# Ledger of designs, part 16: VH-VL binders against Large ribosomal subunit protein uL10m (mRpL10)

Target 1, 224 residues: Large ribosomal subunit protein uL10m (mRpL10), of Drosophila melanogaster (Fruit fly) (q9vpl3)
Amino acid sequence: RGKINIQRPKAPHYERARVVAVTQPKYPELPKAKSCFKTRAERTQQQQENPYNEIIAREVRNWLDHSRLVAFFHLSSITADDIFRVRVQLHKQNLHLKSYGSKIIEQAVKNTRYEAIVPLFHSNHCIVFSPDPEKTAALLRIVRRVPQMVLLGGIVEETMLSRNQLVAYAQMPGLHAVQAQLVQTLSQAPGHLIQQLQAHQNSFVQVLDVHAKNQMNEETPKST

## First folded at step 11 (VH-VL)

Design ge6 (from gb173 with heavy chain Y101L, light chain V29I)
Fold by ESMFold2, look of step 11:
Structure ge6 (fold): chain C 224 residues (1-224), chain A 119 residues (1-119), chain B 111 residues (1-111)
Amino acid sequence: as target 1 above (224 residues)
Amino acid sequence: QVELVQSGAEVKKPGESLKISCKGSGYSFTDYWIGWVRQAPGKGLEWMGQIYPGDSDTRYSPSFQGQVTISADKSISTAYLQWSSLKASDTAMYYCARSFLYWGEFDYWGQGTLVTVSS
Amino acid sequence: DIALTQPASVSGSPGQSITISCTGTSSDIGGYNYVSWYQQHPGKAPKLMIYDVSNRPSGVSNRFSGSKSGNTASLTISGLQAEDEADYYCSSYTSYSDPYVFGGGTKLTVL
């Protein structure tokens, strides 16, 4: 039988072929008659007309649109066996490891607020997508055991976070993270809004206190 | 606190079937691999295989492929090791152990199940 | 699959430091930093003492430390005590198809 893999069978290579094509460098070639004026924009436009690029860019757009967690990594040299075992472990936590060429990423985020991420993909990289932002802690737990993956930053709930912010987010419970974001947003709001929330602050404290007590009961049962 | 509790000692004859269990508590059972480790009398530890109860992904050591069946019932947080026909050479202590990563350390172990197979 | 090589036994006096070696290959200990050490007292389950070459789990005495050089990992026990008398096993990651290999074990005797 040869190899035992969870990858798709050899005959239908569709997803494998998409990844391989994206990783190839595409330097513009200068035409002899117009070598002084042929720009990267002209070459990039020709590449964008390729139907294969459109399919891959649509895939990236779909991942970005449906992922509440996106994390960006620099990827050092890593064997195929090692990246495969990491991908399997991530997938078990609903974390989806992908890699795309910088041109495809640029096409996917064009005319969106995420255009600022494009420089992250000039070097060897990978991206982890998930619909579950609570899985950020699991992601970091896995990748800190994988020195070839170096966290650069991410997007959580459509908010761009630095590396340090993403790590801090991962250490907060989901309820506490929502509460912290609300307080942070409101501290920058007009003074009347702050006054109204301060008058009802006891309600939030009571909810957090009930959550903390329930959390302690769930996490520390007495042994028999 | 994390705990793995295994079923009790078994005394069997060659050719009999057996299914031993390992019940996990104090953690998210479906998020961790459960491995089975054999220790023959006076011998060292041998990894037999492991299961991810969340999706039933199961892996076997080449030495044990086809010799045992590893399974789990996530609704009761229990993993199983099963023989269809025991041999005298199956006499050993059998441990279950937990690992977060497919390749990671076994951080919590069950107490062991002694299986004795003799005529 | 070939087990990781450990000495069959080692001994020391109370208060001494001792080191247990675990030698593999470039495809396991030499190629990865996923070395673990387990302590096993007679009749008891193994207990994790060290993971990722040198990390101690919570609750493990700081008298236990780990290191590696090339294809050889080492467990060092400082301030040897009578309760340290046990069998010690190393383990390492090897490959996706067969991810765990254990050493043959080392019996530590406290004189």
Scores: ipSAE 0.644, ipTM 0.828, lowest interface PAE 1.4, mean pLDDT 80
Fold by ESMFold2, look of step 12:
Structure ge6 (fold): chain C 224 residues (1-224), chain A 119 residues (1-119), chain B 111 residues (1-111)
Amino acid sequence: as target 1 above (224 residues)
Amino acid sequence: QVELVQSGAEVKKPGESLKISCKGSGYSFTDYWIGWVRQAPGKGLEWMGQIYPGDSDTRYSPSFQGQVTISADKSISTAYLQWSSLKASDTAMYYCARSFLYWGEFDYWGQGTLVTVSS
Amino acid sequence: DIALTQPASVSGSPGQSITISCTGTSSDIGGYNYVSWYQQHPGKAPKLMIYDVSNRPSGVSNRFSGSKSGNTASLTISGLQAEDEADYYCSSYTSYSDPYVFGGGTKLTVL
């Protein structure tokens, strides 16, 4: 059960089965279409609580809390076989590829500094988590060869980075990267830190504006 | 300098077992796939399979599934190709080669191991 | 059977440009941009000349170039030299269970 042509009895097999089970839809999707004349059944279905949302949201929070590297990608059309081979390659570098619905992400980051990332997840996407920020170079080396995954930005050591900043981070030597972060942290004033966070937020807004200009009016949020 | 050094030529009889080796140096052995490619006399290249020594993840071409065993010993940076019972049709040159990505190019190749199987 | 079709041989004179074709299907050459080309001199291991359709590894002459149109990849050698006489193989990704397929090879003869 859950076997592949070659046996990997521990990490790859278990990881694949666990990821599939967690990420597959386990509940009916609510209608996304907005209508001024909703039926009684549609109102009830739209307001139905789904207990699995909080379970999955806890998983996302755990990944965010335990990952020193998080990278966000837009995911173009890709076959299940192709995304699987990429997931396997990433896993070999302790890079964990996942995808979650926008409602789950919104619930997971509610009342956190990361609330601004939610709009990234209204389209087809994926996220890579890792406890190892030094694996950023390996991540970019792999995904550079995967045109269906378009880097949007990331989080390194709890700091939001733009696409260009993440690429620059990956090119730094390991010792040099740690030294640069230490110097930056020790020299920052509260006002400088606020400006740095604002610049990262503005970068995300630009990415979201590009994404929103994709003509996908069918994905409008529910009223209230 | 990246180098893949294969074991020497082998002359065998049908039915004998054989294990040939490919030792990698000058790079992180556990971060690259090692593939095995067969070239029968006067014929083209055929991918037999590959292994990721870091976790022993091994894949075989359907044409070679069950006919050979691919393995690696990461403690000595060496990959292996093994037959339990050779056939005359196994006479060929066997190359090892490395690839960073499962689906990527083979950027460095071993010198080849000539295996001759005859009565 | 071999899934990628190459001409069995091609020839040219020194200084000419020649092109070697590699034809597959929408499941390999047409569907992916992971075409590689390998040069093999007699008695030697293959050498990577082109990857990802058109990229040259460091140390490979800019006389070698690659391209793709539909299900056909092409290797072009400009300014043909005697040392270019060799066998040339294309390869492509196909699937997770059998990721590599090679062409049957093309013998390039320099007249």
Scores: ipSAE 0.655, ipTM 0.833, lowest interface PAE 1.4, mean pLDDT 80
Fold by OpenDDE, fold request of step 12:
Structure ge6 (fold): chain C 224 residues (1-224), chain A 119 residues (1-119), chain B 111 residues (1-111)
Amino acid sequence: as target 1 above (224 residues)
Amino acid sequence: QVELVQSGAEVKKPGESLKISCKGSGYSFTDYWIGWVRQAPGKGLEWMGQIYPGDSDTRYSPSFQGQVTISADKSISTAYLQWSSLKASDTAMYYCARSFLYWGEFDYWGQGTLVTVSS
Amino acid sequence: DIALTQPASVSGSPGQSITISCTGTSSDIGGYNYVSWYQQHPGKAPKLMIYDVSNRPSGVSNRFSGSKSGNTASLTISGLQAEDEADYYCSSYTSYSDPYVFGGGTKLTVL
């Protein structure tokens, strides 16, 4: 009885080999947890392809598209309680405070008119949205008491504004007030123009009169 | 011009009900809080509560919770303070005041309503 | 009842500078920059003089200034005038459930 060489098993009969080959449980190659070998770039890309991220990005886009006022803030160390208080106050004014990750924002604004805002989101940030651009002053008034919220800039009526520009905008009178002022200014402008035009003419006439008087004085013979 | 006008002085007996009013004008009534502040004779100021007329959010001081009712009618830009049953201790000057923030400064005040409760 | 502490009375001569103190705790004045000052003349409603520790509303004289150090806020009135004779109240934020605490008031007399 030949010692079954366990080290070199005789090749099974062709038919058996075929059956064994077919019946060999194709153990699904354990999905090589590709996750361990994905480059940081690939991981970042996969994170971007997360369906959840897309949903949130869509939400952000929706807010941007429906907001006439968007303000960007840096958030320093702030407590949840403080944020809550601010949120409540903002909400009363139809201002909506939201916080999103930088990657979400990037994804949301990619290939959109809002792409320019991406550089603003390098740290902890929050965004305030409003359908009413007239609430800019209210927003600034509210956040003035929140030192942890630092205004970086904003979008008003589809125009990107710096911090200073946004502050200036908030200080501007309403459109109707500005119109009224313009009408007043325009109504005064003709009078001012007429005065300026007349001033030159009057000056000219005065110079001529002085010249005429001087000539008359030279022609008066010294009656010795 | 921003103005808060309160109802006139009231003389009541203990147990009677009372509702005093504060009418705002010259601003968006729904965008500001209206607070009520009590001042007892010769005493300091006490915050009683406030209402945001825009959504009728009403807040009370713990000391006044259940003792008074604050309400507002935004259609006529008027806030109210009411008692169901007055006490002698309710004798005081009552001011309404406007604040932009829930915890903000009161920038405009009504002229006050003197409530006297005596037997 | 948590009240802010003010001196009962302060006096000064015309032209002088006086300071009214308002002392609270770390939970109110010390914790927040939400201090307001109100002036009240006899028989009149309070008037806002200072908000957020040091800000003046429009129409308030620049003679009025506010500051804070630690748990104490201060109202300074420079160039004291007879019309400044009034009661002065400080106020501060304290909590969400009870957002306003007032001082006991200070009677300012102009001598």
Scores: ipSAE 0.438, ipTM 0.732, lowest interface PAE 1.5, mean pLDDT 86
Fold by OpenDDE, look of step 12:
Structure ge6 (fold): chain C 224 residues (1-224), chain A 119 residues (1-119), chain B 111 residues (1-111)
Amino acid sequence: as target 1 above (224 residues)
Amino acid sequence: QVELVQSGAEVKKPGESLKISCKGSGYSFTDYWIGWVRQAPGKGLEWMGQIYPGDSDTRYSPSFQGQVTISADKSISTAYLQWSSLKASDTAMYYCARSFLYWGEFDYWGQGTLVTVSS
Amino acid sequence: DIALTQPASVSGSPGQSITISCTGTSSDIGGYNYVSWYQQHPGKAPKLMIYDVSNRPSGVSNRFSGSKSGNTASLTISGLQAEDEADYYCSSYTSYSDPYVFGGGTKLTVL
């Protein structure tokens, strides 16, 4: 039984490239390259439009609509048992790991604001949902020890973020909305980075100050 | 500041029951694992088991399975390690420690509880 | 009992660099990057010094560094100080049923 080298998960280079392409603000055209390996996704595509698929598609939409944190992962040679273990850890942090077929995802996001995520679902994948964007750091911490789970990108506060942006977001202290905006701005053209950074930094500091003041006010016992 | 405070030293006889405690403060007690680590006199560290207070998920080392009981009361942010019947071989320092992940590093430790079992 | 192998003792002079080795198997250190190092002073609780092979927690001196090669993890302490005299334990993930294996410990003496 070949020891799954968990240290070097063979993430298909192609899928990584696809994810980077999709998570970038420039929505590249879908690469025409048919991977020779009938992915589990392709097998799921042959499943006839079953009324059941519609139900699942609705479920996916519901998750997307009610989640403030959505993360997309590629699964590389992971066993069901390993997935279950990870699921348990995620669940403890109110992170919900789900796996859906590519066709179901397509159906679910068709003609919605989420349509841009479709290119991410060309291989074995899973999605983690959370109502709490503050759990991004926890998510990344958990999956860091799961080499078979490769972060592709995500959605935080209705903003699509690349892998790098998600990582950056998780490392930033402060208000989530400001963090997301900052990360998005930073990912834009390097030449304007400094100017944009200064503007957002000022805003961020202001928000942090307000937050700090609010925390201090809560700790001051009303001497009645 | 994150702190784990353990109960005081115990001197017991063989056959007696014992329950020691570990109280967490300065963090969300329900969001981290509490592990118990034994250190016999002059010996190394041994993981005994751990509990996730948020849902009381409890895991034991195979070596300690059935030998001890780990529990937690999340209402008072306290984890417990208990013996139904102590043995002389249970004489050791017992540490509680916090871990974010089930398999994660122990980032904060209690001060330890010395348990002495002697006839 | 799967135990990680550490030297019983290591010594060094102030200002020197010393390395403590921790040798396991392909099922623990060799299989995972989940090696941690703990410092324990006499009569004190262990303190986390390194996690995930080479990461330092906040508040840990940059004199402490970790590395791994094959089945052996190493803790390096540069610029040895008197306060570094302690026992050092390595740990590694091994399995889901037994997620923590510890080394036997190394006594570091600062000469």
Scores: ipSAE 0.475, ipTM 0.769, lowest interface PAE 1.3, mean pLDDT 85

Design ge6 (from gb173 with heavy chain Y101L, light chain V29I)
Fold by ESMFold2, fold request of step 12:
Structure ge6 (fold): chain C 224 residues (1-224), chain A 119 residues (1-119), chain B 111 residues (1-111)
Amino acid sequence: as target 1 above (224 residues)
Amino acid sequence: QVELVQSGAEVKKPGESLKISCKGSGYSFTDYWIGWVRQAPGKGLEWMGQIYPGDSDTRYSPSFQGQVTISADKSISTAYLQWSSLKASDTAMYYCARSFLYWGEFDYWGQGTLVTVSS
Amino acid sequence: DIALTQPASVSGSPGQSITISCTGTSSDIGGYNYVSWYQQHPGKAPKLMIYDVSNRPSGVSNRFSGSKSGNTASLTISGLQAEDEADYYCSSYTSYSDPYVFGGGTKLTVL
């Protein structure tokens, strides 16, 4: 013969089919418990190491490498329509609003000078990238009118800046050379910048905790 | 010195076309929205639409979509409002005004262009 | 799609304080802090007096102040002067497709 061909027999009569189904037991409990859970666990672990995460992390690295301005924001509750109108307005100034998971940010900045920014992404956030550091003033002019976006700090010309330093940078009218000189002067305190960014985030968490407790108290009615 | 200077008053008949202008000076024309606001005689203000001359992004009020055309020529810092066929109900004062944000205040206004449409 | 409601007219004597109300909904004044007030003298273009509920642009007298509570914004003019006699319009952001809603206007008469 060589090879067996597929045959398509007619289905047996209902009585024979019912008997055949009864006589083909399986152990879904035992095979499911051992094979199914193990297979799903292996599938989940494989997906955690999925190359899609590395592709997205490479995108973030590319943005960081080609953006002379990067600004980090805490993002409060906002509708999709409201964040869209902000994104459109920012884009008109060559400012690109993005958000990524903290795992992807960690992967993107591993073994770089920017590893210290990872804690900023443990809570709800967004990032604005731009190749134009001169657009810092425009960025702040837009976002001060968007209460859902709270500036945490940023990176200008590869230098980490605190919130206050970034605001000060934006207010300087200077020529390119003057602005570049200011950024270089501020680069002499990288450890202070990370500590200040971390402290601002911790302070913001404390304010949110007070607000949440106040909401719980105000939502509980007090009769008489 | 920010200025928005509009074209002069127009007297037209129903069915005629019209294009009125708004020239901005004293600021970065391409960084601000130019909005058009209509005010019918004895009535209030109505937003018609606006354009961002920097990229020609143009938005219309649902009430005016398809009834007017808003455009801009950034080389001469001028925005336009245009009708292909005027109606008597188009009789109104038309203002241009600028806004930094799509959703923000109109901080400077043109002097207005009175359009009168009568047979 | 709900227009902002303003009183048709308000009056006051020189030196008094007056308040013009502007009532909307939770979708505009109640939901956003993008309320503006405009002054319009007869035959003239509107002039921005207040933005973002309570901010005055440069060159606007501190006699003009703004506030809001719930769905109602208010423009207060203290020390009323004859030149304050004009029409006053409020506006608010409401939606991306129709970002500007105006009030019907309030005629302020200085007695």
Scores: ipSAE 0.724, ipTM 0.867, lowest interface PAE 1.0, mean pLDDT 81
Fold by OpenDDE, fold request of step 12:
Structure ge6 (fold): chain C 224 residues (1-224), chain A 119 residues (1-119), chain B 111 residues (1-111)
Amino acid sequence: as target 1 above (224 residues)
Amino acid sequence: QVELVQSGAEVKKPGESLKISCKGSGYSFTDYWIGWVRQAPGKGLEWMGQIYPGDSDTRYSPSFQGQVTISADKSISTAYLQWSSLKASDTAMYYCARSFLYWGEFDYWGQGTLVTVSS
Amino acid sequence: DIALTQPASVSGSPGQSITISCTGTSSDIGGYNYVSWYQQHPGKAPKLMIYDVSNRPSGVSNRFSGSKSGNTASLTISGLQAEDEADYYCSSYTSYSDPYVFGGGTKLTVL
């Protein structure tokens, strides 16, 4: 009983060999993973055409379009836990913290009025969205405790603002308060003008009166 | 002006239920947390819990979880602290206080409600 | 009960500067810059004096200042006045589930 050499199986019978040869699965040449030879540029382009990126970009656009307050932050090294804490606080104020890749942002704002924000996204960034521009002060108050979040600028009522402008905006009284103040100021302006005009006239009359009195006193002969 | 006005002093017996109130005014009641802080006689301050009236998110200290119920009625800008069954150990001054942040400072305080539980 | 450690009492003369310490751990004072100080006069509600380690609310005297080093926060009162006689409590963030821990309080006496 010949030891079946499993390492060198005897060649199959001619007929079997024919059948095996004909039935050998033509393995389609494994597509050479084009991925190994894709240039960085091609990889980047493929990433741009990722349907997933488009969906995310659409999401970003939706946020931008429905937000009256958008704030851009540089995000330095921060833990997930820290971000979570900040997010919770922001959420209570109807502020929505989101983080997107720079490429996604670029895709999202391409050919839109927001295209100017692209240069802000060179590193790790986060965006805060809100439908309420009055929450700017609240936003700044919250992020003040988060040194890892550095305010870069934002959009308020479709107007792009610098960091300093956002800070200034946050310090302003509400729109109604400003309007009220403006009305008050405008209402007082005519009164002040009249007062100033009258003051000059009154001063002139006083000078004339003094002059007249002096002339009368000079004309009164000292009756020695 | 921001004010928190609490309900008056309470004298109760063990086993009785109690609900005390804290009314906020002069600010947007729904945009701030209302915390409850206990101070036993001659003792320090203890955070009990807090509520965000805007969405009724309620948080409790582990020490007070299940012992009290915190609630709020935003329509009347009022927060509540209630006991189902008082104990003698519940004798304390209870303060409500406002906080902008969940773990933020309490910037305004109520005048306090003294609760005395005696047999 | 995890409490921050404060001296039971401190005293000073009018015009002097005093410091009240509040010592915690790396999980509270040492881990976060969320330290607050409260002043409480007898029979009165606490009043916020310092928040976020060193910030003063509006209306609080500039005589009050706060600092932190390691696990210890400090409240300094300069130019001590009779009205400063009160209990002082520190507080800190600890965890999301238990966001507030208070110190035991310090009685300040103005001699």
Scores: ipSAE 0.489, ipTM 0.761, lowest interface PAE 1.4, mean pLDDT 86
Fold by OpenDDE, fold request of step 12:
Structure ge6 (fold): chain C 224 residues (1-224), chain A 119 residues (1-119), chain B 111 residues (1-111)
Amino acid sequence: as target 1 above (224 residues)
Amino acid sequence: QVELVQSGAEVKKPGESLKISCKGSGYSFTDYWIGWVRQAPGKGLEWMGQIYPGDSDTRYSPSFQGQVTISADKSISTAYLQWSSLKASDTAMYYCARSFLYWGEFDYWGQGTLVTVSS
Amino acid sequence: DIALTQPASVSGSPGQSITISCTGTSSDIGGYNYVSWYQQHPGKAPKLMIYDVSNRPSGVSNRFSGSKSGNTASLTISGLQAEDEADYYCSSYTSYSDPYVFGGGTKLTVL
C-alpha cells in the first residue's frame, strides 16, 4: 500500500470521484475504481449476438468513415487513471480515444474497405480517431509518454500506414509547407535550365571567338 | 518564432486588485496550455495553475485555488492572471509559460512580471 | 513544502563534469518519467534544458544530459563553461490535481 502522501493526496480516479459526488454518503467506503480496461475475457463474454453489438458496430463504422486519421494501438496493462489522462490530452487536440472488442470491430468492418485491420485486434487494443490528419504529430507526441500504448499502425487519408510510416509522416512538413517548397523548387527549375542553355551557348561563342582571333593572327603576313 | 510577452512591472498596495497579461505569438495559441509560475524573491518556482485557451479549461494548484483567477482571450492570444485583493505576500515575479501537455514541460517562458505589494 | 530535494549549491571548474541531483518519492520521480530541468540565470526567465528525464529540446547544448534511478533524477553538465553558472530547477509530475512539483533549486557556480 503506497505511503499515503498526506501533504499531496492523490486525487481519486474520475469514476470514483463521480460516484462519491453522487452518493455523498457519510463515511462512504469509496468503491474500488476500475484500474484497467475490460480484460479480453470480459470483452469476449459479452459478445454474444446482442442487438447492442450492432449499434456499437455502426458507431465504429461512423468513426472510420468520418476520420482522416486513424491510429491503432496495442494496450498493455494500463490503469484507468492513465487512460483518463491520455484521453484528456488527446481530446484537446481533437483526437478521440476509443476501445472496442475484437468481435465488434470485425462486425463493423466486414465487407468494407477497412477489413484489413481485423488482424490487428487479437489482444487489448485502442483506436484513436481524428478528422484532421495534421494531428498525427500531436498524437505521437502525446502517446510517447505512455509506454503502455504501442503504436501498431494507422490510416491517414484512406491510406494504410505502418508504424514507421506514421512516424515518418508526422515528421513531414505540413501540406502548405510542402506545397510552398514545391512551388519554390518548380520556380527555380526554369531558371536553371535557361542558365544551362545559355552557358553552353556562351561557351561555344567564346570558343569560336578564340578560333577566329587565332585565324586572323595566322593570316597577318609577317611583314619582313 | 514562439514568444510569450508579459505585461510590465506592477506596484500596488494591499487590498488592490490586479490583472497581468501574457501574450503568445508565433504558434497556435489555442493548441497549448499557458501556465503561471510564481517565484518569490530569493525563492524557487511554484506552479499556480494553467489554462487551455482552446476551450478555457482552467486548473489551479491547491495552494492557489480561490486566491487568483486565470483566464484567456484567444482572439488576441492573451492569458491573464488576476487578484481581487492583493496581499504583501503576493510580492513576487510571475512567469507565464507554454506547455503542450497538461503535465508537460514548459518549453517557452515569458520574461516575467514583477509584482510588488507594499503598504 | 518543497517535495523535490536538490542540493543548495554545486560547483565545478571549467571543462569539468558536474551532476545535480533531484530526489523525490515513488509518487512523483519514482512513479513517472516526467522529469524536467530548467536553467535560470539571474534576472532571467527559466529555460527548459531537459524534459522526460533525458530528452533535450532543440537548441540546447549536448553538454546537458539527464538520467533517473529510482526516486532520484540527475542533470549532468559536461565540459562546464562560465555561461552555465545559473540556478537549476527540477520538476516532476505528481498527480492529476497537482501536476507540477518543483525542486528547491541548485545554484551552480563555475570556479
Scores: ipSAE 0.468, ipTM 0.753, lowest interface PAE 1.3, mean pLDDT 86
Fold by ESMFold2, fold request of step 12:
Structure ge6 (fold): chain C 224 residues (1-224), chain A 119 residues (1-119), chain B 111 residues (1-111)
Amino acid sequence: as target 1 above (224 residues)
Amino acid sequence: QVELVQSGAEVKKPGESLKISCKGSGYSFTDYWIGWVRQAPGKGLEWMGQIYPGDSDTRYSPSFQGQVTISADKSISTAYLQWSSLKASDTAMYYCARSFLYWGEFDYWGQGTLVTVSS
Amino acid sequence: DIALTQPASVSGSPGQSITISCTGTSSDIGGYNYVSWYQQHPGKAPKLMIYDVSNRPSGVSNRFSGSKSGNTASLTISGLQAEDEADYYCSSYTSYSDPYVFGGGTKLTVL
């Protein structure tokens, strides 16, 4: 109570501890190792890691499947107390701040078109999920005062958007007005509307592809 | 049109209780913090604390912790500042103001409620 | 954490530009070090004039501008007018847990 809450943990250990603490009360029992005794250490470790990772990956898939807004941020150095207070303010707007290891993200997005986002999670990061895409403006208003969170881009209504596209989306009229505008446009020129939306998505994917390639090359030094 | 309307001026004696109000209109009351700011006669502004009516999250300045109670009734879009036992030093103008963020600017203010505590 | 120091009074003539300072006690005080400015006429509630150091809300005259250098924020009023005579308060926060500290206020007198 009279102590500084900030401990000196290693980042990977701290991240794993925070994830486990959040899910500890409902944590399912690990599957028993029922395989050959001769490789028990390797099989037990693999089985334990796999079931744990799959449980967390299912959580990520659930968030992605039920969130109409997803925003990706690079996270600069920030104390645990400060990021917790930011998380509380986001939560009041139905915005859910999360972070996951790149391995878990990779597991969660396999066999989906979102596989290209995995490299964003090889560095310090955080993700904001929300079922309410109209909360994009609220999100940007909050993080404007949080320079440690640097917006990279996001997903709105299953469409990947760049940082600039997400900002532009947040400035549009209310969700109801945007939906009405889209219905009118679809009645007039459905092919042109689809092309415009696909062009924005392609621009975002292209930026992610360049980022992913650069990061993968830097993280595989043996492949020099 | 965003508006914060406070209850009228009060004249009280030391030891009496008091509850003053701040009614918000023209915006989503549950999506904004309501803060209370004190201004003693001839003095500057002092933040007392604030509440988020959406979930009743309430925070107090260390200087006012335990001295007042901040509450809200979201069904009537009203926040309250309450004393259980007034002191002469509580004589001041009290403003309510709204903020989108806990640490954000106060963009709209109530007209103020003058509280006078004298024997 | 933050003690915001403002001059007690400042004066200027109509048409002149004046600057009101707001000095913090530390250059590294956590919590963004963003500054807001409020104007308060006698008998009236404060009004937000500047937020996030230099942004003006809609409806605030462009004669009002804000800036920051080091741990000192400044409110500049160009082309002073009689109605600018008021008290001015700066406000900042030191951390997400203590969101508001007001300066002591500066009385602006228009001569």
Scores: ipSAE 0.333, ipTM 0.661, lowest interface PAE 3.7, mean pLDDT 76

